Miniprotein binders against q553d3r833to1016. Designs and how they scored, part 10

Target 1, 184 residues: q553d3r833to1016
Amino acid sequence: NRFKSVNELYSTELSYLNSLLILRDFYFIPMEVEARVTKLFKSEEINKVFSNLKSILQISTEITHLLEERLSVSPVKIGDIFVKFAPIFKIYVEYVNNFDKVAPQLKAMTENPQSKKFFSEQRNKSRVATDINSLLIMPVQRCPRYELLLREILKHTQEDHVEFKNIKSAYESIKDINKYINDR

## First folded at step 6 (miniprotein)

Design m54I
Fold by ESMFold2-Fast, scan of step 6:
Structure m54I (fold): chain B 184 residues (1-184), chain A 95 residues (1-95)
Amino acid sequence: as target 1 above (184 residues)
Amino acid sequence: GSRVKILVIVMGDSPEKLREFAERVIEEARKLAEKLGGKITVVVTEDGNRLLIIITVEGLTPEEAKEIAERLKELAEELAKKLGLEVYIIVEIEK
């Protein structure tokens, strides 16, 4: 049903946000500390690998909070959130393009014997099975998942529903962004 | 009371112009919040050639929340145009 689809959008956004927070707290911030203290990493390389993660994290934080507020009120309206954020989802193009470009550097960094202990210790501290590679690819995977989730919500939204136009607009916008990403 | 949250994402190649933009938008937000007796919180995130500015003002009437939103949006758009910056503005008013 429609309500179940909307709750899936929220639940997966919350999980996604929590994964990005783990990426920030157990990898990005500690790696910047190591770059300054031990020189285990170069700050410039960290910035290249993490790209515009700060922007994506902040946007996901705001979307998550808005979804929480909207789900607490009846009738549940979330389409305008994604219409408002649609232009900003172009930041995902930058992240995805950068991810492909820095893949060799990320592989070298994670397979470096001198860094293996650091990555193992951070993964253990995070208390999750997900490693840095699996976390960094999440924004790459989230963009097409937004399309699938919005499509499912649209499927369960009648044409005369108050949200139909906003959900359809949001779906078409994210679909266009994903097509642009896939064509590069 | 009502809450207004304004997310401003501003982009450009000049750090000086990005800083000028942020300073002027935040200054106007603080002046408006003080005038209307609202409680203001500002968060600025620097991310390469991009600034994300989140301005939250609480303790407003619905009319005051709308006034702050409209005035800050107009200023941000005008200032971005003057400084040659790209800007995206999202406004959320609660209650």
Scores: ipSAE 0.559, ipTM 0.826, lowest interface PAE 2.0, mean pLDDT 88

Design m54L
Fold by ESMFold2-Fast, scan of step 6:
Structure m54L (fold): chain B 184 residues (1-184), chain A 95 residues (1-95)
Amino acid sequence: as target 1 above (184 residues)
Amino acid sequence: GSRVKILVIVMGDSPEKLREFAERVIEEARKLAEKLGGKITVVVTEDGNRLLILITVEGLTPEEAKEIAERLKELAEELAKKLGLEVYIIVEIEK
């Protein structure tokens, strides 16, 4: 049903956000500290791995908060959120295009035994089985998932429903962005 | 009371112009919040050639929240045009 589809959009966004926060707190920020303090990493290497993660994280944070607020009241309306954020989703293009550089860069970093030890220690501290590679791919996977989730919500939204126009608009916008990503 | 949240995403190749943009938008936000007795929080995130500026003002009437949103949106758009920057603005008003 429609409500179940909207709740799936929210629950998967919350899970996605939590994964990005782990990526930030246990890898991104500690690596930036090491680059300044011990020179274990170069800023260029860190930028190559994380790309524009900070922007993606902020956007997901705001979407998550908005979904929480909208789900707490009846009737549930979420379409305008994605209409407002649609132009901003172009930032995902940069992240996805950069992703092919990530695995080679991480491999080069792990040739240094001190860096390899750093990654193992940070994974242990995070208390999550997921390694850095599995976290870094999440924005790449989230883009097509937004399309699938919005399509499912649209499927369960009647043409005369108050949300129909906004959900359809959001779906078409995300679909266009994903097409652009796939064609590049 | 009402809360207004404004997320400003500004981008361009000049760090100096990005800094000028942020300082002017934040200064206006603080001035408006002070005049209306609102509580302001500002978070700035730097990400390459982008700044993400999150401005939250609490303790407002609905009319005051709308006024702050309209004034800051107008300023951000004018300033981005003047400085040759690309800007996206998301406004949320919680009653």
Scores: ipSAE 0.707, ipTM 0.877, lowest interface PAE 1.3, mean pLDDT 89

Design m54M
Fold by ESMFold2-Fast, scan of step 6:
Structure m54M (fold): chain B 184 residues (1-184), chain A 95 residues (1-95)
Amino acid sequence: as target 1 above (184 residues)
Amino acid sequence: GSRVKILVIVMGDSPEKLREFAERVIEEARKLAEKLGGKITVVVTEDGNRLLIMITVEGLTPEEAKEIAERLKELAEELAKKLGLEVYIIVEIEK
């Protein structure tokens, strides 16, 4: 039912946030250090590849905390969270459009023999099987996932439910953003 | 005590105007927190042509938390309009 759908939204957001934190802590920050100390990477190339990850990470952090708070009380209401964040989700458009554009730079960076050991060591330190390429695509995959998750919540929300209007509004906003991304 | 958390996301093509915006919003937030006896934490994240300003004020009454939220939202919207910046504001109040 509806509660199951809301819990899936939360649990997948938590997993998503944890993946973004791994991306930041084991790749983004260490790569910036290498750019300053060893010159293994160029700061401008790091900025191109990671795009607006900092913004996306902040947004996901706040959504996760709000979902945790709302799930701790009854009745569970989460629609206003996504209504508040709907205008901000256009930040994802920048990230998704950039991802395809920087694919050659990312490939050159990860296939460079001089950086191969760095990426191998960071992956080992992260203690997850997911590599940098798989982590960087996650925001690209999360956008359509929000749409599917909100659609499922809406499907299990009666028209007279107090949350119906907010969930429907959030769903339509995210759907419009995804359509814009796909029509690029 | 109540806690208010305000995330201000501001963007534009002028680094000088982004800095002016941040300094003025943060200054007002610190002034309001001091006046009401709240404990303030401010974190600013720079991300290209955007600034993300997280303002947290703790140790407030529910009415004081609402006052801070309303005053900062009004100021941020007014300053963004005056400086030609785009702004988004998310307010969360724990009672």
Scores: ipSAE 0.584, ipTM 0.826, lowest interface PAE 1.8, mean pLDDT 89

Design m54T
Fold by ESMFold2-Fast, scan of step 6:
Order: structure tokens, then sequence, then C-alpha cells
Structure m54T (fold): chain B 184 residues (1-184), chain A 95 residues (1-95)
């Protein structure tokens, strides 16, 4: 049903945002501190691994807040949010392309005996079982997930529904962006 | 009162021009908020060749929120064109 599909979009966005916040607070920021204080990491390597995470995090924060506001009123309308944000989802192209390129560097960092204790301690502090590798891949998976979620919402939105045009437009825009990501 | 939130994403190859853009947009936002008695919050994120600027102004009438949104969008688009920058602007007005 439409209600379930919209709530899945919101709940998975909230979960996604929380995972990105954990990535920032327990890995990105602490690693930058270590690069300055102990020289355990190089700032250039940290920047390469995390890519444009800051942009993605800010975008997801805004989408999450907008979804929360829209879900608090009836009828629930969320299609225009994704129409507005569709052009900027091209930022995911940079992240996805970078993720593949830095995979060997990320493996070297996480398997380095000198940093192994750091990563274990940060994971423990985060109170989640998800490691840095599993967190860093999340933006790679999220953009195709937007397409799937919008497709399900569109499937449960009748042609005469007030939101039909915006949901359809958002879905088509996300499909184009995902094709662009796949085509590099 | 009403709230307006504007997310400006600006990108280009010149750090100097990105800084000039941000300074001018934020300065105008602060002036408009002061003139209308609104409370302004600005968050700027620098990420490579991009700046993400979130401007929130609270304590406005619906017409004042619309005025701020239209004026800042117009300025951002004009300034981006003048400086040769790419810009995306997302406006949300909460009533």
Amino acid sequence: as target 1 above (184 residues)
Amino acid sequence: GSRVKILVIVMGDSPEKLREFAERVIEEARKLAEKLGGKITVVVTEDGNRLLITITVEGLTPEEAKEIAERLKELAEELAKKLGLEVYIIVEIEK
C-alpha cells in the first residue's frame, strides 16, 4: 500500500542519515584528529576515502527533516521534495566513482596493525556492529534505493492522485541520475 | 510565525569566487532578516569544489518568508552567473 511505501522511504532515510552521522562522528572526525595529533593517518588519505561525504550528509539531513514535516500533515505529499533534490543527486556520481578507486587504500588502512586498535575502539564507542567499510558503502547503495522506493510509491499512486505528477517526475529524474552513475 | 529555509549548493573551480559568493549571499540574508525582525541561522559546509549554505530565518509572516526566499534566490542566481559558478537552490517555507 502507498502508506507503507512512503513510511519505508522515511524510515530508511532516517536509518541512512543516522549511519552517516556515525561515520562522521566515530570515524571521519576522529581520524582527522589522529592525523594532526599522532600522525596515525594522513589527511590526504582520509579526504580520498571519505570523498564528498559532507555534501551527502547535509543533503540527507535536509531530506530527512522535510520528510518528517510532510508526514506530520494530511494528505502526505513528498514527491516535490525529490523533484527539487533530483538535480543535486549527481553528487553521488563522485562518491560512487571514488569508492571503487579507494577500495585498496581503505583495505590497507583497516588492515594496518597500527590502526586496528583505533578502528575497534571507534566501533565500540559507536554502539553499533557496523564497521567503517559497511558504513562507507551506504551512499553507493542509497541512490539506487531511492529509485526502487519511488517506483513502489508510484506503483501505489493512482493517475488521478494529486501527487502523481511529482512522484512520476521524481522517479524519472532519479532513474536518469542512476543511469548517469552507472555510465560514469 | 513562518519559517523559510534555503539550501544553496554552489560549485566551481575558484575557491576565491566560492568565498565571494558565500559572503555576499550570507550578508544579504542577514540584512533581510534584521530588516524583517527574523532570527537567522546559517550553516556553511565546504566540500571540495562545492559550498553548501543552509539559511534558516524564523519569526516571519508568510509574506515576509516569501520575500526573503525570492530575494535570496534571485541574488544567488545573478551572482552565480556573474562569477561563472553553478548553483542549485532549494527553498522550503513552513507555515
Scores: ipSAE 0.599, ipTM 0.829, lowest interface PAE 1.7, mean pLDDT 89

Design m54Y
Fold by ESMFold2-Fast, scan of step 6:
Structure m54Y (fold): chain B 184 residues (1-184), chain A 95 residues (1-95)
Amino acid sequence: as target 1 above (184 residues)
Amino acid sequence: GSRVKILVIVMGDSPEKLREFAERVIEEARKLAEKLGGKITVVVTEDGNRLLIYITVEGLTPEEAKEIAERLKELAEELAKKLGLEVYIIVEIEK
């Protein structure tokens, strides 16, 4: 049903946002501190690996907040959120393209004997089993997930529904962005 | 009262022009909020060649919220064009 699909979009966005916050708080920020204090990492390499995570995090924060507000009111309307954000999802293209390019640098950082203790300690502090590699790939995986979730919502939205036009527009826009990413 | 939330994402290769853009948009937002008696909060996030400017103004009438949103969107689009920057603007008005 439509309600189930919309709630899955919200619940997975909340989970995704929480994972990005863990990535920021237990890896990105502590690694920047280590780069300044102990020189365990180079700031330039950290910036390359994390790419535009700050932008993605801000966007996911706003989407999550808007979804929470819309779910509290009947009838539930969420299509315009994704219509507004569709042009901005181009920032994901930068992150996805960068991810493959920096894979060797990320591997070197995580397999460096000097930094193994740091990564183990940060994972323990985060209280989650997910490591930095699994967290960094999440935006790459979220792009096709947005398309799948919107497709499912559209499938359960009748053509005469007030949201049909916005959901369809959002789905097509995100589908185009993902096609562009896959064709590169 | 009503609240307006505006997220401005601006990008370009000139840090000076990005700073000028942010300063001008934030200055206008603060002036409009003061004029209308609203409470303004501004958060700026720097991410490479991008700035994300998040502006919220609370304690407005619905008409005032719309006025602030329209004026800031127009200014941001005009200023980005003048400075050769790419801009995306998301507006949400909560009644």
Scores: ipSAE 0.078, ipTM 0.550, lowest interface PAE 5.1, mean pLDDT 86

Design m56R
Fold by ESMFold2-Fast, scan of step 6:
Structure m56R (fold): chain B 184 residues (1-184), chain A 95 residues (1-95)
Amino acid sequence: as target 1 above (184 residues)
Amino acid sequence: GSRVKILVIVMGDSPEKLREFAERVIEEARKLAEKLGGKITVVVTEDGNRLLIVIRVEGLTPEEAKEIAERLKELAEELAKKLGLEVYIIVEIEK
């Protein structure tokens, strides 16, 4: 049903946001501190690896909050959220393209014996099994998942439903962005 | 009272123009908040060639929240066009 599909969009967005916050708080920020204090990392390399994570985190924060507000009232309307954010998803193109380019650097950084203790300690502090590599790929995986989730909502939205036009528009926009990402 | 939040993501190759954009938008937001007796908070985050500006104004009537949102969106779009910057604006009004 439609309501189940919308709740899946919300629950997975909340999980996604929480994973990005872990990435920021247990890796990004501590690595910047180490670059200043111990010189374990170079600030330039951190910036290359994390790319525009700050922007993506802010986007997910806003989407999560809006979904929470809309789910708290009846009837549930979420289509306009994704219409508003569709142009902003171009920001994901930069992140995805950067991830492919920096994969060898990220591997070298995480396999470096000098930083091994840092990464194991940060993973332990985060209290999740997910390591930095698994967290950094999440925005790459979220883009095609937005398409799948919106497609599922559209499938369960009748043509005469008040949200049909907005959901269809959002789906087509995200699909176009993903096609562009995949073709590059 | 009502609250308005505006998220502005602005990007371009000129740090000077990004700074000018932020200063002008924030100045207008502070003037409007002061005029309407609202409480304003502003957070600016630098992310490479982008600035993320989060403006929150609280203690407003619904009409005042709409006025601030419309004016700041109009200014941000106009200023970005004049400075050759790319801008994305998300407005959220909480009644």
Scores: ipSAE 0.450, ipTM 0.765, lowest interface PAE 2.4, mean pLDDT 88

Design m56V
Fold by ESMFold2-Fast, scan of step 6:
Structure m56V (fold): chain B 184 residues (1-184), chain A 95 residues (1-95)
Amino acid sequence: as target 1 above (184 residues)
Amino acid sequence: GSRVKILVIVMGDSPEKLREFAERVIEEARKLAEKLGGKITVVVTEDGNRLLIVIVVEGLTPEEAKEIAERLKELAEELAKKLGLEVYIIVEIEK
């Protein structure tokens, strides 16, 4: 059913947002502190690894809030959200391309014996099993997941449904962005 | 009353031009909110070569919310073009 598909889009967005907040609060911010205080990390390397996470976090925050509002009323309309944000999703291009480039630096950083205690302590403080590597790849995985989720919603949206055109437009736009990310 | 929320993501290679853009958009938002008796909050986040500007104005009529949204969108697009910046604008009007 359509409503189940829309709820999956929302629930996975909420989970995704929470993971990005953990990445910011337990890794990004504490690593910046360590770079200034103990010199355990270099600020330049932190900025390269985290890329434009702040922008992605803001986008996910806005999408999550909009999905919550729309789910509280009937009929449920969410397609226009993704139509509005489609141009902005090109911001993900920078993150995805950067992730591949910085993979060796991230590996060196996480495998460095001097920083292992820091990463272990931060993971414990976060109260989740997900480590920094698994968190940093989430935006890379979320882009194709948006396409899959919108495709499922479209399959369960009849052509005469009030939202059909917006869902179809959103799906096509996200599909084009993912193609652009993969082809660049 | 109605609330308008505007998210502006602006990007370019010149920090000076990004700062000029933000200052002028925020100044216009504050003037417009004051004129209409709305309560304004502004948050600016710097992210490399991008600025993320969140403007929220509360205590408006629906017509006033639409006016603020349209004027700020027009200004932001015009300034971005003049300064050679790339801009994305998301507008949400709520009651």
Scores: ipSAE 0.570, ipTM 0.812, lowest interface PAE 1.7, mean pLDDT 88

Design m56Y
Fold by ESMFold2-Fast, scan of step 6:
Structure m56Y (fold): chain B 184 residues (1-184), chain A 95 residues (1-95)
Amino acid sequence: as target 1 above (184 residues)
Amino acid sequence: GSRVKILVIVMGDSPEKLREFAERVIEEARKLAEKLGGKITVVVTEDGNRLLIVIYVEGLTPEEAKEIAERLKELAEELAKKLGLEVYIIVEIEK
């Protein structure tokens, strides 16, 4: 039903945000420390690999908090959130484009014998099985996931429902962004 | 009381112009909050050629929250155009 679809949007956004926080706290920030202290990494290469992660983190943080607030009140209205953020989703295009471009650099970093101990230690400290490569691809995967989630919500939203216009608008916007990404 | 949260994402190639933009928007936000008796929190994050500015003002009436939101949005859009910057603004008014 509609409420189940909205709760899936929220629960997967919360999971996604938590994964991005792990990426920041156990990889991004510690790698910047290593770049200054041990020279194990170059700050320039770190910045290329992580791209605009800070912006994506801020967007996901705001969406998560807004979904939490809206889910606490009946009737549940979330469509305007995605309408407001639709123009900002263009930021994902930059991240996805960059991910393909830096894939060889990321592979070289993670397969470098000198950095293997660092990556295994950070993964252990994070207490999750997910490695840096699997974390970095998450924004790439989240964009088509938003489309699927919004489509399911729209499918369970009647045409006369107060949210119909906003959900449809949000769905069309994210669909256009994903088409642009796929067409390259 | 009502609260207003404004997320401003501004981007461009000039660090000097990004800093000028942030300083002027934040200064206006602080002036408006002081005038209306609101409590203001500002967080600025740098992300390459982008600045992320979160402005949170609490202790407002609903009309005051709407006023500060509209004035800051108008200023940010006008200033971004003048400085040749791209800007995205998200406004949330909590009652």
Scores: ipSAE 0.533, ipTM 0.800, lowest interface PAE 1.9, mean pLDDT 88

Design m5M
Fold by ESMFold2-Fast, scan of step 6:
Structure m5M (fold): chain B 184 residues (1-184), chain A 95 residues (1-95)
Amino acid sequence: as target 1 above (184 residues)
Amino acid sequence: GSRVMILVIVMGDSPEKLREFAERVIEEARKLAEKLGGKITVVVTEDGNRLLIVITVEGLTPEEAKEIAERLKELAEELAKKLGLEVYIIVEIEK
């Protein structure tokens, strides 16, 4: 039903946000420390690999807070959130393009014998099985997931529902962005 | 009371102009919040050629929340145009 679909959007956003926070706290920040202290990494290379991550993290933080707030009242209205954020989802296009571009640097960095112990230790500290590669691909996967989730919400929203126009607009906007990502 | 959140994403190649933009928008936000007796929180995130500025003001009437939102949006758009920066603004008002 509609409420189940909206709750799935929220719960998966919360999980996604948590994964981005792990990426920041156990990889990005410690790698920047190592770049300054031990020279294990080059700050320039870290910034290339993690490009747009801070922006995506902030965007997901705000979307999560707004979804949580909207879910606390009835009727549940979330379509306008995605309508407002649609123009900003261009940052996801940039992230996907950058992810492909920096894949060789990321591979060199993670396969370097001198840094293998660092990555192993950070994964242990994070207490999750997910490694840096699996975390960095999450924004690439989240964008198509938004389309699927919005489509499901739209499917369970009647044409006379107060949210119909906003959900449909949000779905179409995200669909167009994802089409552009897949074509480029 | 009402709460207003304004997310400003500003982009450009000049760190000096990005800093000037942030300083001016934040200064105006703080002045408006003080005038209206609201509690302000500001978070600035730097990410390459962009800044994300999250301004939250609490303890407002709905009319005051709209006033702050409109004034900051207008200022941000005017400053971005003047400084040759690209800007995206999201406004959320919670009653």
Scores: ipSAE 0.525, ipTM 0.822, lowest interface PAE 2.1, mean pLDDT 89

Design m5R
Fold by ESMFold2-Fast, scan of step 6:
Order: structure tokens, then sequence, then C-alpha cells
Structure m5R (fold): chain B 184 residues (1-184), chain A 95 residues (1-95)
């Protein structure tokens, strides 16, 4: 039903946000520390690999908060959230385009014998099996997932439903962004 | 009491203009919160050519929360236009 679809959007957003927080706390921030203290990494290279992760993290934080608030009351209204954020999802275009471009640099960084211990120790501290490569691709994967999730919600939303226009608008906006990304 | 939470994402190629924008928006937010007796929290995140500003004001009436939200949104849009910056503003009023 519609409620199941909305709850899947929320639960996967929460999981996604938690993965981005792990990426920030166990990789991005510690790597910047290493760049300053031990010179194991170059700050410029870290910034290229992580791109605009901070912006994406903040966006996901706000979406998660809004979804939690809206799901706590009846009737459940979430369509306006995605209408508000639709223009902001253009920020994902930068991240996705950058990901393919920096893949060789990321590979060199993670396969460098001098940094292998750092990456294994950070994965261990994170208490998740997911490595930095699998975490960094998550925003790339989340973009098409937003489209699929919004489409599923739209499918379970009647045309006369108060949220129909907002969900349809959000879906079409995300679909256009994904099409632009895929055409590159 | 009501809470207002505002996310401002501002973008441009001039660090000086981004800083001016943030300082003026935050100053107005603090002034409005003080006037209305609200408790303000401000978080600023720098991300390349972007600033993300989260302003939360607590301890307001619903009408006061709406007033702060409308005033800050108006100011942010006007400042972004004046400074040649791209801005996105998301407002949430919570009870």
Amino acid sequence: as target 1 above (184 residues)
Amino acid sequence: GSRVRILVIVMGDSPEKLREFAERVIEEARKLAEKLGGKITVVVTEDGNRLLIVITVEGLTPEEAKEIAERLKELAEELAKKLGLEVYIIVEIEK
C-alpha cells in the first residue's frame, strides 16, 4: 500500500544517512587529520574523492528529520518535502559526475601499501563490513533509488489524493535529473 | 512552544560574498530570536563553493515561528539576488 512505500522511503533514507555518517566519521574526517599530521594523504585529493559529500549529508539529514516528523502524525503527508528538495537534488549531479572521474584516484589511494593499514583500521572501528568504496558509491545509487521509490509511492497514490500533484512533480523532477546524469 | 528550522543553501564563486551573506542572515536571525525571546542555534557548513546554514529557533508561538521564517526567507532571497548568489531555502515549522 501507500504507507508501505512511504515507510520504505523513510527506512532506506535513514540507512543511507547512517552510511554517510560512517563515511564522514571514519574516513573523511580521519583522512583530513592524516593529511595534516602524517601527510599520508593530500587534502586536495581527499576533497576531489569526497566531492560535495558534506552538502549531500546535510540534505539527507534534513529529509530524514522531515520524514520522521511527518510519519509521526496522521494523515501522513510527505509530498511537499520532495517538492521543496527537488531543485536541491541538482547537487547530486556534481557528486555522480565526479565519482566516475575520480575512480582511478580512489583506487590508487586504497591500494597504496602505505595506507592499507589505515583503511583496514577505520573499517574495523566503523563496526560495519562496508568499505570506503562501497560507501562512496551510495549517493550514486541513491539517485536512481529516489526515482524508483517516488514512482512506487505515486503508483499507490490516487489522482484525487491531496498529495498526488506534489509526489508526481517530485518524481518527474528526480527522473529528469537522473536522465541528465545517464546521458553523460 | 513552536520551533522553526531553516536550511539555507547558498552558492557562488566569491568566498567574501558567501561570508557576507552568512553574516547578515545569521545576524538577522539572532536579532529576531532575541526580540521574540526564542532560543537560537546556528550551524554553518562549508562545502566548496557552498555554505549550508541551519538556523533553529525554539520557544516561540506559532505566529512568531511563522514571522521569523518569512522574514529570514525574504532576507536570504533579497541578499542572494543583491550579491549574485544562488540560494535554496527550506523552512519547517514544528510544534
Scores: ipSAE 0.683, ipTM 0.862, lowest interface PAE 1.3, mean pLDDT 89

Design m72F
Fold by ESMFold2-Fast, scan of step 6:
Structure m72F (fold): chain B 184 residues (1-184), chain A 95 residues (1-95)
Amino acid sequence: as target 1 above (184 residues)
Amino acid sequence: GSRVKILVIVMGDSPEKLREFAERVIEEARKLAEKLGGKITVVVTEDGNRLLIVITVEGLTPEEAKEIAERFKELAEELAKKLGLEVYIIVEIEK
């Protein structure tokens, strides 16, 4: 039903946000520290690999907070959130296109014997089994997931529902962004 | 009291113009908050050719929250246009 679909959007966004925070706190920030202190990594390579993660993290933070607020009140309305953020999702195009380009650099960094201990220690500190490669691909996977989730919500939203126009608009915008990504 | 939260994502190729944009919109937000007796928090994040500015103002009446949101959005859009920057503004008013 619609309620289940909206809750799945929220619960997966919360999980996604938590994964991005782990990526930032246990990999991105510590790697930048190592680049300055020990020169284990090059700042330029870190910036290429992580791309615009800071922007994506901020967007997901705001969407998560807005979804939490909207879900706490009846009737639940979330369509306007995605209408407001639809233009901003173009930021994902940069991240997704960059991901394929930097795959060799990421592999070199993670397979470097000198950095293996660093990555192992950071994964242990994070207390999750998910490694840096699995975390970095999450924004790539989230874009098509937004389309799927919005499509399910739209499917369970009648044409006379107050949110129909906003959900449909959000779905079409995300679909266009994903089509643009796939055509490159 | 009501709270207004504003997310500004501004982008462009000139670091000087991005800095000018941030300084001017933050200063205007602080002035508006002070006039209305609100408590302001500002967080700025740099991400390549983008700045992400999160402005939160608390302790407002609903009317004051609407006023600060409308005036800030207009100012930020006008300034971005003047400086040739691309801007996205998300405004949320909590009752």
Scores: ipSAE 0.526, ipTM 0.800, lowest interface PAE 2.0, mean pLDDT 88

Design m7F
Fold by ESMFold2-Fast, scan of step 6:
Structure m7F (fold): chain B 184 residues (1-184), chain A 95 residues (1-95)
Amino acid sequence: as target 1 above (184 residues)
Amino acid sequence: GSRVKIFVIVMGDSPEKLREFAERVIEEARKLAEKLGGKITVVVTEDGNRLLIVITVEGLTPEEAKEIAERLKELAEELAKKLGLEVYIIVEIEK
């Protein structure tokens, strides 16, 4: 039903945000520290690998907070959130395009004998034993998942529902962005 | 009281212009918050050719929250146009 679909959007956004925070706290920040202290990494290569993660993290933070606020009141309205954020989702294009370009650099970093211990230790310190590759791909996967989740909500939203127009608009906008990403 | 949150993403290839944009928008936000007796929190994230600015003002009346939102949105749009920057603004008012 509609309630289940909206809660799935929220719960998966919260999980996604948590994964991005783990990526930041157990990989991005520690790698920047190593670049300054031990010279194990080059700051320029870290910036290439992580791309615009800071922007994506902040966007997911704001979406998560808004979903929490909207779920706390009745009737539950979330469609306008995605209408407002639709233009901003274009920043995912940069991240997705960069992901393929930096795959060789990321492989070189993780397979370097000098850094293997670092990556093993950070994976073990994380709240879940998740490697950097599994985390870095998450924004790449989230964009098409927004489309699927909004489509499911729309399927369970009657044409006379107060949210129909906003959910449909949000779905079409995200679909257009995903098409744009795929056509690059 | 009411709370207003303004999320601004501004982008361009001039670090100096991005910095000028942020300083002017934040200064206006602080002046408006002080004038209206609101409590302001500002978070700025630098990410390549982008700045993400989150301005939250609490302890307002609904009318004051709307005033701050409209004033800052107008300033941000005008300033971005003057400085040749691309800007996206999201406003949320919690009554």
Scores: ipSAE 0.631, ipTM 0.854, lowest interface PAE 1.5, mean pLDDT 89

Design m7I
Fold by ESMFold2-Fast, scan of step 6:
Structure m7I (fold): chain B 184 residues (1-184), chain A 95 residues (1-95)
Amino acid sequence: as target 1 above (184 residues)
Amino acid sequence: GSRVKIIVIVMGDSPEKLREFAERVIEEARKLAEKLGGKITVVVTEDGNRLLIVITVEGLTPEEAKEIAERLKELAEELAKKLGLEVYIIVEIEK
């Protein structure tokens, strides 16, 4: 049903945001500290691997807050959120393109014997046992998932529903962005 | 009271111009909030050649929230054009 689809969009966005916060707090920030203090990592390499994560994290934070606010009132309307954010989702293009390009560097970094203990300790501290590779791919996976989630909401939204136009517009916009990413 | 949130994403190749943009937009936001008796919070995230500026003003009337939104959006668009920067602006008004 429509309610279930909207709740899935919200709950998976919340999970996604929490994963990005773990990536920031247990990998990105600690790696920057190690680059400065122990020289275990190179600052330039960290910046290339994490790309524009800060931007993506801030956007997900704002989307999560807006979804929470909209879900607290009836009728539930969320389509305009994604219409407003559609132009901004182009920042995901940079992240996705960079991910494939830096995959060998990330592999070398995580398989380096000198950094094995660091990554093991950070994974344990995070309490979710999710490694850096599994976290860094999340924005890459979230883009097509936005499309699928919006498609399901649209499927359960009648043509005469107040939200129909906004949901359809949001879906088409996200679909275009994903098409652009895939065609590069 | 009403709340207005303005999310500004600005990008360009000049760090100096990005900082000038942020300083001028934030200064105008603070002036408007003070004039209208609103409570302002500002979060700035620097990410390469991009700044994300989140301005939230609370304790406003609905009309005051719209005034702040319109003025800041206009200023941000004008400054981005003048400084040769790309800008995206999202406005959320909660009553």
Scores: ipSAE 0.689, ipTM 0.868, lowest interface PAE 1.3, mean pLDDT 89

